# Designs tried in a protein design chat: VH-VL binders against UPF0111 protein PH0637. Part 4

Target 1, 226 residues: UPF0111 protein PH0637, of Pyrococcus horikoshii (o58371)
Amino acid sequence: MIKMQVWKKLFAKSPFKPLIRHAEVVVQTVETLEKALDSWARGDYENMKEYAKKVDDLEDIADKIKSELRDSITSKLLMPVQRTDILEYLHMQDKIADAAEDTAKWLLIKRNLDSIPNDIKDIILKMGKESIKAAKLVYEAIKQLDNVLESGFAEKEIKKEYKIIKQIEEVESKIDGLDSKLMEIVFTSELDWKDGLYILNIARTLSNISDKAKDTAERIRVLMNK

## First folded at step 4 (VH-VL; framework fv_polzastobart)

Design q29 (from p15 with heavy chain F54Y, light chain F94Y)
Fold by ESMFold2-Fast, scan of step 4:
Structure q29 (fold): chain C 226 residues (1-226), chain A 123 residues (1-123), chain B 107 residues (1-107)
Amino acid sequence: as target 1 above (226 residues)
Amino acid sequence: QITLKESGPTLVKPTQTLTLTCTFSGFSLSTRGVGVSWIRQPPGKALEWLASIYWDDDKYNNPSLKSRLTVTKDTSKNQVVLTMTNMDPVDTATYYCAHTSYLPGDYVRFDYWGQGTLVTVSS
Amino acid sequence: DIQMTQSPSSLSTSVGDRVTITCRASQGISSYLAWYQQKPGKAPKLLIYKASTLESGVASRFSGSGSGTDFTFTISSLQPEDVATYFCQQYNTYPYTFGQGTKLEIK
């Protein structure tokens, strides 16, 4: 079990160390979602269901950590950055895990997975793998932000941070491209309308993972100012 | 032109690990839409897909053999390696590697194949 | 796994004849089906993909049709060089699966 006192000690050394811990769970959540998607693509409902449940469990853990971190910040710890900026960062980072949970919930709506064509499954799987890259880049970004703080905002460390932010934006752009291709296939294919709605909602929630990763990266830019 | 060639041992004892290398030319496994697949064929029997690895490091293994199969790529050497553990006489087959063309919403094609390598599993 | 069943398992006919081979999937695969030709001692050769699209360089006498679960492969006028085993293969769902093959011989 994680205690509030542990978070207070981490915040005393850096406001970003507790956020790094939260980001680790966010990465695990998205990685577990990809396992659910892999089972989904193979038509393996039972394994998909098990991984979807694990995604829900991990999101619960992330949300609990978020609540503990929020309470620890509110305890009036002395910090070198604005408390509201840290809280807004945490909120965006947690939304990545929320998007993964939403995707898992949509996967569970349908039991007969064999009606979904190969081309659609492959694009969804590619979106899932890119979502893992987005989550891992967010984890690297918050770790690098800790290095920026420890270096006294040295230009070299700030430059590394901007490079990571740019990579997050590139991944989001790639996922957007995949989503566009998926929309074209859904529009032109012989897909049952219920399967169409199912796929569109999976794609929407899956795309939201990288969208929230990009939003999180924008909050990092704010944290580097002043 | 696209060419692929399988290499590795032609004789394997039961319980040993098989390692096969696919060496290719005429394409890059970093090109979007490109993959390499492994397919085997026991003498006189049907073809069985084993594994595929794609340009984006995406991998798929046949679930019936998943725990035994590892597929890796080395883009700098133009090679894809298949490793299959705990070989059994029933795994005796000709093993092929094939260039895999993937176009979302259209096709997955095994459009160019290696010559195949016969792997016999016996004591 | 999607099971692919071919009919017939073996066929013997004469040069110039129209040859038809069928392939049935155990569940719907849309048009995600390919046909391969394999001559004795050789690797398979892709003839048709997406159920009905001829691979570049493949003779026009070969054709495919069908969607969903039932597929047909046709050789409009059999030539001596067409003696081979023909396999259908679905790529709708992993694992990709092949039919048992149809051995085509000339009388």
Scores: ipSAE 0.000, ipTM 0.442, lowest interface PAE 13.6, mean pLDDT 88

Design q31 (from q29 with heavy chain Y107W)
Fold by ESMFold2-Fast, scan of step 4:
Structure q31 (fold): chain C 226 residues (1-226), chain A 123 residues (1-123), chain B 107 residues (1-107)
Amino acid sequence: as target 1 above (226 residues)
Amino acid sequence: QITLKESGPTLVKPTQTLTLTCTFSGFSLSTRGVGVSWIRQPPGKALEWLASIYWDDDKYNNPSLKSRLTVTKDTSKNQVVLTMTNMDPVDTATYYCAHTSYLPGDWVRFDYWGQGTLVTVSS
Amino acid sequence: DIQMTQSPSSLSTSVGDRVTITCRASQGISSYLAWYQQKPGKAPKLLIYKASTLESGVASRFSGSGSGTDFTFTISSLQPEDVATYFCQQYNTYPYTFGQGTKLEIK
């Protein structure tokens, strides 16, 4: 029944709408990376390479949106949150797409995967799927932050935001667990050292996706603090 | 249904090259996740995987025999060819080709096999 | 290479009996193990993959269990047509390797 749209009445445009558009592209980037990982695991190098190129293209689009948003924010606009906090949020969110691009670059350096055990491939695929969940939760979080703003920082909307942040932290914890299992397999198996380095770097860049998602969630906590 | 059949010489002399052809029906080697593998079995002994070739022309050869093994496919003819050089009496075995499923999660399955062809290496 | 060891090498039992065969890998293979049945003069037939998944069309009396390095294959009630040699095979690591086989005979 009770609604507060004080921000919209004072200002024609929400500062979070461009961040939501940027988050949407970040989700697409991570989803495309997962398709690259699926092709990678199948040994389909050419299709993997095509998806890797699409990841790069999407990261370029995300970076363009970031640049446009940075240029459009001015210190003369009255905002419910500090300009510098919005820019720090954008920076963290963009690093999720950077991590996806880094992962795709690592996938490209090796064509023949016959020496890579299937249990390692399965863990990497699971990390990829969990990374999509992390990216989607970030997208939900920034949309919910817009609702927090529209409500005038109502307690109910803030509580919904904290639930999403907790889910991001849970996904990051799950990916950390998968990374730990992967490390154990790499160091206890008869895997060649070059293959070990290759796999560990893929895992590191994949883990970085959820790490940056968690960092982005931390920036949301800052944006809600007045 | 999926069927495979091996063909080639049944007698090979030492040092000669063996060429075996697997002719199949009921599937295409252009289908993602599909391959054909070669497995052999010496009389009364265990199975030994030799080589696999997949829809994308990706090839896996047993390292112990890699220098001697070549596997190729002709998708339009529904055929996979195995070539093994420098045959020795210890290579006497029944040679099988098998449909190979390669799907993430379940991975490699040799789910349909040819009847096998006995190749004897003798002078 | 991963070595696969089966136990026992041979087994003789009666129709209706429960039969168990064990397979051990020299290193961890997760659940990437298959079981094959080979009747005299015939090609092997896939019965089980991913340690415990029954292949389509295979009789429900066959089952598999295990993970890591220790695996078990079971026939809940032996039938005359089950006389065969049974092989385990790992497919976690290239090259794929088979056990030495277990010859199952009826008394």
Scores: ipSAE 0.007, ipTM 0.567, lowest interface PAE 8.6, mean pLDDT 87

Design q32 (from q29 with heavy chain Y102W)
Fold by ESMFold2-Fast, scan of step 4:
Structure q32 (fold): chain C 226 residues (1-226), chain A 123 residues (1-123), chain B 107 residues (1-107)
Amino acid sequence: as target 1 above (226 residues)
Amino acid sequence: QITLKESGPTLVKPTQTLTLTCTFSGFSLSTRGVGVSWIRQPPGKALEWLASIYWDDDKYNNPSLKSRLTVTKDTSKNQVVLTMTNMDPVDTATYYCAHTSWLPGDYVRFDYWGQGTLVTVSS
Amino acid sequence: DIQMTQSPSSLSTSVGDRVTITCRASQGISSYLAWYQQKPGKAPKLLIYKASTLESGVASRFSGSGSGTDFTFTISSLQPEDVATYFCQQYNTYPYTFGQGTKLEIK
């Protein structure tokens, strides 16, 4: 409440606008990764490679926005919340794009995609779709945090924010369930060892997308409670 | 309406190369998710999948026949060609081509089939 | 390769009877199984895919069930036109493999 009052009197612009711009690029990165996964599942290495390159390009854009925002925050700008909390939030949000890039790099390791069974592809594709939901919910959460600040930490706006955080946690839980099913398939099927390592690393980096989304949501809790 | 028809020699000598052509209508092999597969059936026996080719020229061959199989497509002629080298009497079978619907992670369907062509391998 | 085993190899029964054919995979294939009907002298016809999804235009008396390694194909009330050989096929892993077939005849 106190920090919001100071902000309203001295500055008209929200400090969260650049974070919202960064979150938009993070969403685009994860959406592009899903297109790479679709091509991967179809055995289309060349289109997968092109989408993987676009994931890398978008992550570079996210890093550039992060760098610019970091420099801006450490200047003489008066903030309604602690600068270190905002920087920690930005760091977590950016790690979502990093996880998407890591997944794209793992996809590129293997050229012959026809040895991967359909039941494994199905779960990986579902994990990808849920990862998009996680990224979009982070985008909604940072937008709603702007509304919380503008309302003077009104209970109604805080409740909306916690609802979004809960949805992020539910998506992460669903991805954990898919990962557990994938482990059962890997251990009961006859997969080549290298294909097993390949699939497990894709699943790990996909799970990291939702893990980092959840970490980002936890940083929002910190921003609302201080 | 989707239709497919196999054509090629009905008699092949051992060690010769078999070339079969599948001519189709009612669909384009440039449409995403569409392919053509070759399946054979020896008289009175089970079906055996040989090869598939898809809209993006992605190809899958049965590993048990490995280096003997080549599948190609000519989208402008609405044709898919199967080539099998070093024919043996055990390769005597009815050879089918089939329209293949592919949705990764969901299904692979051989939903429309040609009439089949019987290829006999004998000296 | 995944081996597909059907039971029985042949079956003879009466019009109106309930017919059950089973298919077993040598390893887990989730629900990636199709059933085909082949009438004498004709090409196979797809009846069911994804273990239990009926292909468009196929009579509702045909059904499928199962997942993993054990699958069942059922004709709820046998009709004369159902005389055929029935094949299961897995498409979880390359190469795609078929069962040996079940020959269905009417007494």
Scores: ipSAE 0.012, ipTM 0.595, lowest interface PAE 8.5, mean pLDDT 88

Design q33 (from q29 with heavy chain P104W)
Fold by ESMFold2-Fast, scan of step 4:
Structure q33 (fold): chain C 226 residues (1-226), chain A 123 residues (1-123), chain B 107 residues (1-107)
Amino acid sequence: as target 1 above (226 residues)
Amino acid sequence: QITLKESGPTLVKPTQTLTLTCTFSGFSLSTRGVGVSWIRQPPGKALEWLASIYWDDDKYNNPSLKSRLTVTKDTSKNQVVLTMTNMDPVDTATYYCAHTSYLWGDYVRFDYWGQGTLVTVSS
Amino acid sequence: DIQMTQSPSSLSTSVGDRVTITCRASQGISSYLAWYQQKPGKAPKLLIYKASTLESGVASRFSGSGSGTDFTFTISSLQPEDVATYFCQQYNTYPYTFGQGTKLEIK
């Protein structure tokens, strides 16, 4: 495997640089999902379908990178942090892309989008926008963790990292609030039961994006505690 | 529409330092997955990759020229600068800058190129 | 560094002919290979990336195949505007390296 050699070289520079590469693809996956959601809200099934396919392609790339990184980590590498902690971090970060793919799959189930009320579409678009914030904050967090390591775990850099983690938690909390409001609308409206099932699954998978981002941030706390 | 244009001296004496500027439009070097690369081509010969700089300021230089090469970016000015020290007649070439599309684990593409600038190194 | 050996160095053929150019890497590069077209006095133009993926806006008569160390670039039916030098390039490892080029001419 030629990629194993490339990843081993990156790990030699820093245990976090390969994770930053993976996070870049995760962000692109969630950004592409937002484009699918925008088309979905406009009733543009064909453009939504194209973006949904791109989400699937990007998630496949993220998963392949995850597998390559996992295979490249060996007991012979000298690392300042535990290998199992790095692998658990990678697993959580990759689940963000998985949640984006799951959301795209649900979007594709329904062709006639006009039966979905605009107030429901509005909340789902807001959840999507917040999900992008969560993914970008995870990317910033793993980059900042590399700075923490390079600084020798300096207090200033650790404080910057905790600010990012706090922002991720705040985004997740905001999405939970949006999801609660959406549930109330779904259960008090005259929405067809199939449309209700459709919307509930879109909301669940969207909420999973921020849930996994928060889980990833918890793994960063573990990596900062030597 | 993506466009790039190289600028700098067309004549350099041996041992001098070459500084080339790539000025671009139609994209931003703050966009994730975007970079700018420098590639040169001696008259009638193959292309040689020199350096790449990406949106996150990550830099890669050709190892055969590493001690001589510096690449920097000014995102606000839409410019990337290549500096090469200790120029030699063998460095005579057309120098190109190219928009670089980067997706880790899938591709690196030099998808839009500047017109190129011929730099002659002679005494 | 990975060496890219391109063959032939030049060829002359007729309009409408099928043209094949090959590229060999000194070590495995998976599918991380691109093909460029360069007309006299002009900058190179990307035609194919990831060994077989056609760049947007590029004519369908151009195709690529191969993986590992052996790659092929094909023009299914040569047109007059295809007269150019063609280069392969690997991007599996730094430094990125190019083949020596194949000069394509019409008889």
Scores: ipSAE 0.000, ipTM 0.474, lowest interface PAE 15.1, mean pLDDT 87

Design q34 (from q29 with heavy chain P104K)
Fold by ESMFold2-Fast, scan of step 4:
Structure q34 (fold): chain C 226 residues (1-226), chain A 123 residues (1-123), chain B 107 residues (1-107)
Amino acid sequence: as target 1 above (226 residues)
Amino acid sequence: QITLKESGPTLVKPTQTLTLTCTFSGFSLSTRGVGVSWIRQPPGKALEWLASIYWDDDKYNNPSLKSRLTVTKDTSKNQVVLTMTNMDPVDTATYYCAHTSYLKGDYVRFDYWGQGTLVTVSS
Amino acid sequence: DIQMTQSPSSLSTSVGDRVTITCRASQGISSYLAWYQQKPGKAPKLLIYKASTLESGVASRFSGSGSGTDFTFTISSLQPEDVATYFCQQYNTYPYTFGQGTKLEIK
C-alpha cells in the first residue's frame, strides 16, 4: 500500500513524473546493456555476465514501476489525458527495457566469444551505442511532454516535442541500416550456422530497442492530441 | 532461519587440492535470485572473494586465481562444494561460505555467513 | 581490479562518541558498496548495502553515505558492543573486492 500511496501523491502534481522516473530506469537498463556488449566484444564473459544480470535487475525495477503505475492510473483521479492513452504509452516504454533484457539473455548463451569476427562485433557495438541514444531521446521526450502539458499545449513546446520524436525516428532508421549491413556480413562470412543464429538474435533484440522507442514516440503524439 | 556451515580438511600440504563443502539450511539453491559465495580471510588480512554459484548454476570465479577454482552445487543435499588446486602456504586462511542475495531490484549482498573454517597450508 | 582503501586503519574512541570511517574506490562504483562488521573470532556481518541501506535488524545508529568513489560509514553514538573491524566491499565489478579494514577499539 505504501508504494501505491506514493504514486498517487506524485500524480497530484503531475501525471508524468512517475513516467519520467520509469524512463530514467529504462535509460539505465540500455546503458548497462551497452556495458555488457563492450565486455562481450572484448571476449570478457565474466564481466559481460555481471552486466547482463544488472540489466535483468533494472528491467525488473522498470516492470515493478510499470505495475504500480498501472494500478494507480486506473484509480479515479484528475488527469489531463485519458488513462488508456497513458497505459499504452507506459506499455511501449517498458518494452524498451524488455528488449534490452532479451538482448542480454541472448549474449549469455555462448561462452566462447572468440569465434565471432571483429567486424560483426563492431557493428553490434554501434547498434548498442545508437540504442542508448534512442532510450535517452525517449527520456527527453517524456520530460518535454510534461512541459507541453504545463504550458497548456503551447506551440513552442509542441514543436520541441516533435523535434525529439523526429530524432528518435532517425536513430531507429540508423539502427535499421546497421542491421542490414550486419546481415550482409553474416550472409557472406565463413560464420558457423550456430554463431549465425546467435548473432541474428542479438541483432533482432537490439533492433527491438529502437523499434519500441519509436512506438513510444508515436504514443506521445496520441497524448499530445488529447 | 538461514544457516551455513563449512567442512573439510583443516591441514593441507603444498601442491595438494583443497575441497570444502558448505552445508546450508533455511533456503533452497533452486530459488530465483539465491546463491552461495566463498570468501576467505588470511590471518590478520582483508577478506577476498573467491567464487559464487547461483540458483541457475551460473558461476563466477575470481580471475586472479588462474582457474584453480571449481564450484559446484547439489541442490538435493543443500550443499555447495569449492575445489581449489595447487595449494600454497599463502592460501592459509579462514574460508567462509555465505548466502548470496541477487534478486531483481536487490543489490548483491552476503547477508548470512557460515562460522568459517581455518585451512592451514604447511609442510 | 578495483582497489578499496579505508581510512583510518585503526581508531580508539569512547562510548557515546561519533565514529566515522571512509572508503575510497580506485574507480567509480556507483552505489554498489556494502559495509561489514567483524568481531574477533567471528564471521563478518552485513550492516549496510547500496551504500546507505541498513540491513534488516541492524541498529539505527549505523549509517552509510556516498556514491561514485568516496563513501562514509558512521556510528552516531558508539556502544561497547560495536568494538570490531569494519570492512567496505564493492560489488559493481567482478572480482568483488574488500577494503583492508578499520579496527575500532574503546579506550
Scores: ipSAE 0.000, ipTM 0.416, lowest interface PAE 17.5, mean pLDDT 84

Design q35 (from q29 with heavy chain G105R)
Fold by ESMFold2-Fast, scan of step 4:
Structure q35 (fold): chain C 226 residues (1-226), chain A 123 residues (1-123), chain B 107 residues (1-107)
Amino acid sequence: as target 1 above (226 residues)
Amino acid sequence: QITLKESGPTLVKPTQTLTLTCTFSGFSLSTRGVGVSWIRQPPGKALEWLASIYWDDDKYNNPSLKSRLTVTKDTSKNQVVLTMTNMDPVDTATYYCAHTSYLPRDYVRFDYWGQGTLVTVSS
Amino acid sequence: DIQMTQSPSSLSTSVGDRVTITCRASQGISSYLAWYQQKPGKAPKLLIYKASTLESGVASRFSGSGSGTDFTFTISSLQPEDVATYFCQQYNTYPYTFGQGTKLEIK
């Protein structure tokens, strides 16, 4: 009951404020994943495990916020934008946190972290740092969308939003480049096949964070066009 | 040059809530790799870690005290606040706040400490 | 929770002597162990982290070694200002835990 009262209060002020709160938790999830990756790169399994558990806890919180939001939006009679467009946005934004959780799950399946070469760890860490930037830009984008609505879709505010969307696309492109470099190293090295599978899945799930951030930005384009 | 200082009540009655503030200078809690931790020490006893808060708003509380502990930060004031509910005489201790370094090359460590504040819990 | 046990609980020795303090963890903590010095009425001071890494500005007579569950802290030549209580601390697993301390005195 306490949670329903909180969401009703937030929604009364702006249709996007609950989405902004959800985005904030998504950012915290990705930031916590980077702490897990830092421990992983240092060979610190136990601290990595604690941060990975925290990623799962934060994703669970994000999913609960999503469920409450979905129920609230679906039950409303009047919205300034199409209900289905908002739900599609929320779905994409939540997938960012899902990708972070998937990455944490892959980190946990291996205890001997010293068998992973440092050059591979370095690229994975760079992908992690860029993933935080992508999540933070999504948070900025949804906040700016609230400003677009409050301004009555003023051209100045719309232009600010498109600038943020372009930055998200640039981060995704950078991560894609890092992933390509990592693939080349994995396929030209004498890495054990199990370690190769482990690294490829970590890279895939990390790349998915920025891919979903880009997808979320595309949903913002839809919301801005009425 | 990093400095921290604890402030708050020195006397607390059983069942009351303790609120301690850590005011710091020489660093920002928005800087990557930086955190602030709370550690206490009962007179003549060992140190006990209570909670940590980091640059990214990530928080960790000692599980044995989790339901009683809240840690928050105010980056504009350079302050971190610890709240502990339902105080008991066994909570009598010197409470410290400490700068916490967390870097990819270096592991978590409490490298700069405040002077500590003695909190006595008595009826 | 990981229990940290220090040995000895107290030690009395002479200036110039080599001092060794040990710390044992109830389970493996890799090299995630720090050593602190605490003088009466003062806050603890970090001396060593990651089992053997000397903190910047700390005198070279202090050293640490060990990994897993068994760790040692050494003062190669005891000085009068080294009179203090020394604590080990693990940061491998939450909650972070400290040893009970070793009180070091001069004869």
Scores: ipSAE 0.000, ipTM 0.405, lowest interface PAE 19.8, mean pLDDT 85

Design q36 (from q29 with heavy chain D106S)
Fold by ESMFold2-Fast, scan of step 4:
Structure q36 (fold): chain C 226 residues (1-226), chain A 123 residues (1-123), chain B 107 residues (1-107)
Amino acid sequence: as target 1 above (226 residues)
Amino acid sequence: QITLKESGPTLVKPTQTLTLTCTFSGFSLSTRGVGVSWIRQPPGKALEWLASIYWDDDKYNNPSLKSRLTVTKDTSKNQVVLTMTNMDPVDTATYYCAHTSYLPGSYVRFDYWGQGTLVTVSS
Amino acid sequence: DIQMTQSPSSLSTSVGDRVTITCRASQGISSYLAWYQQKPGKAPKLLIYKASTLESGVASRFSGSGSGTDFTFTISSLQPEDVATYFCQQYNTYPYTFGQGTKLEIK
């Protein structure tokens, strides 16, 4: 009884709503990056540039939410988990948006997009679509963590959370496989070395989106076990 | 103490269906991070993973044996059942069930194994 | 499927010797690799997971190292009870796959 009343009060002041809002913006950032990639694959530099600018705008919004949440977490607010664990979670989640911004910046350095072969563009687009899945799963994971805490760490809710974490790891593995195929194509093709460097950096920053999503999922495990 | 034991027929005719039961104690298959896996080993050969089933009813089967394998669990009886259709002499192997731990960071362990049951497929 | 290649396939050496066996994955598996010991007629026993972490109760003479595609398993000073076949296993992706095994014998 007293535990349930106290839990309801703490949950109403929980920082998890801002973490969920931050995750929503992270999803929008990765979705907008995919629009930039689609324009890039069509050789449409101007539309790509506009979407890349929007990625930067969304990352700026994510940073603002991060700053506000950091201030909220360091206030004299009661929390169901350790403050340092929440701050580390936020840091990892924000790195997903940073990776999307880095990818957009790499897209912009080349104006002549016609020199990139279509088979390379196709794999990059697939990596982009999988990155959206990773970001959306992170969003589902943080929402489910809110349910875990609200339930008092009920086994059923923890089970649902581990299932989402497993799916994030599977998406990261799939993107890693796509990256490996891309590396093979780049190194066996007659691609100009500057175009090769360009593609390798786009692939690296795209892969970082899912790498950071997996890191974020590991922080959720820490939050559930401490 | 975690223990697992395989049971089922030791002799199977070609084309028949094999049904093996893993009965365990010392853990519950409703516990977060816990699963049971089936692994086989033909005489003198390497280990081959067949299937895994987890606390959340999530299950995976080896694609090489796709459509032949079914894995189910009965949490209340502490049992996991493997069904393999259309048995062939090449399926002759020792079949093991193993406790599967899913650790933070996606580290998977087959940390406790049954004694294994030799299944011979011949006419 | 990820193919696991072990070398050597067999090894014969003396008590007290340092034993090294290797495992190579056909694609990157990070640190998602385990090592098992199997004595004749017995079920496998987990020795190492996460490439280098000793399972509880496993003797300290056993160690593992590596990441990505190349992994090493070492016995610092071979004991008679270590005669067995050793297998590596990747668990990065389904299907989980094992190496062909290394049969370790004493001269």
Scores: ipSAE 0.000, ipTM 0.404, lowest interface PAE 20.8, mean pLDDT 85

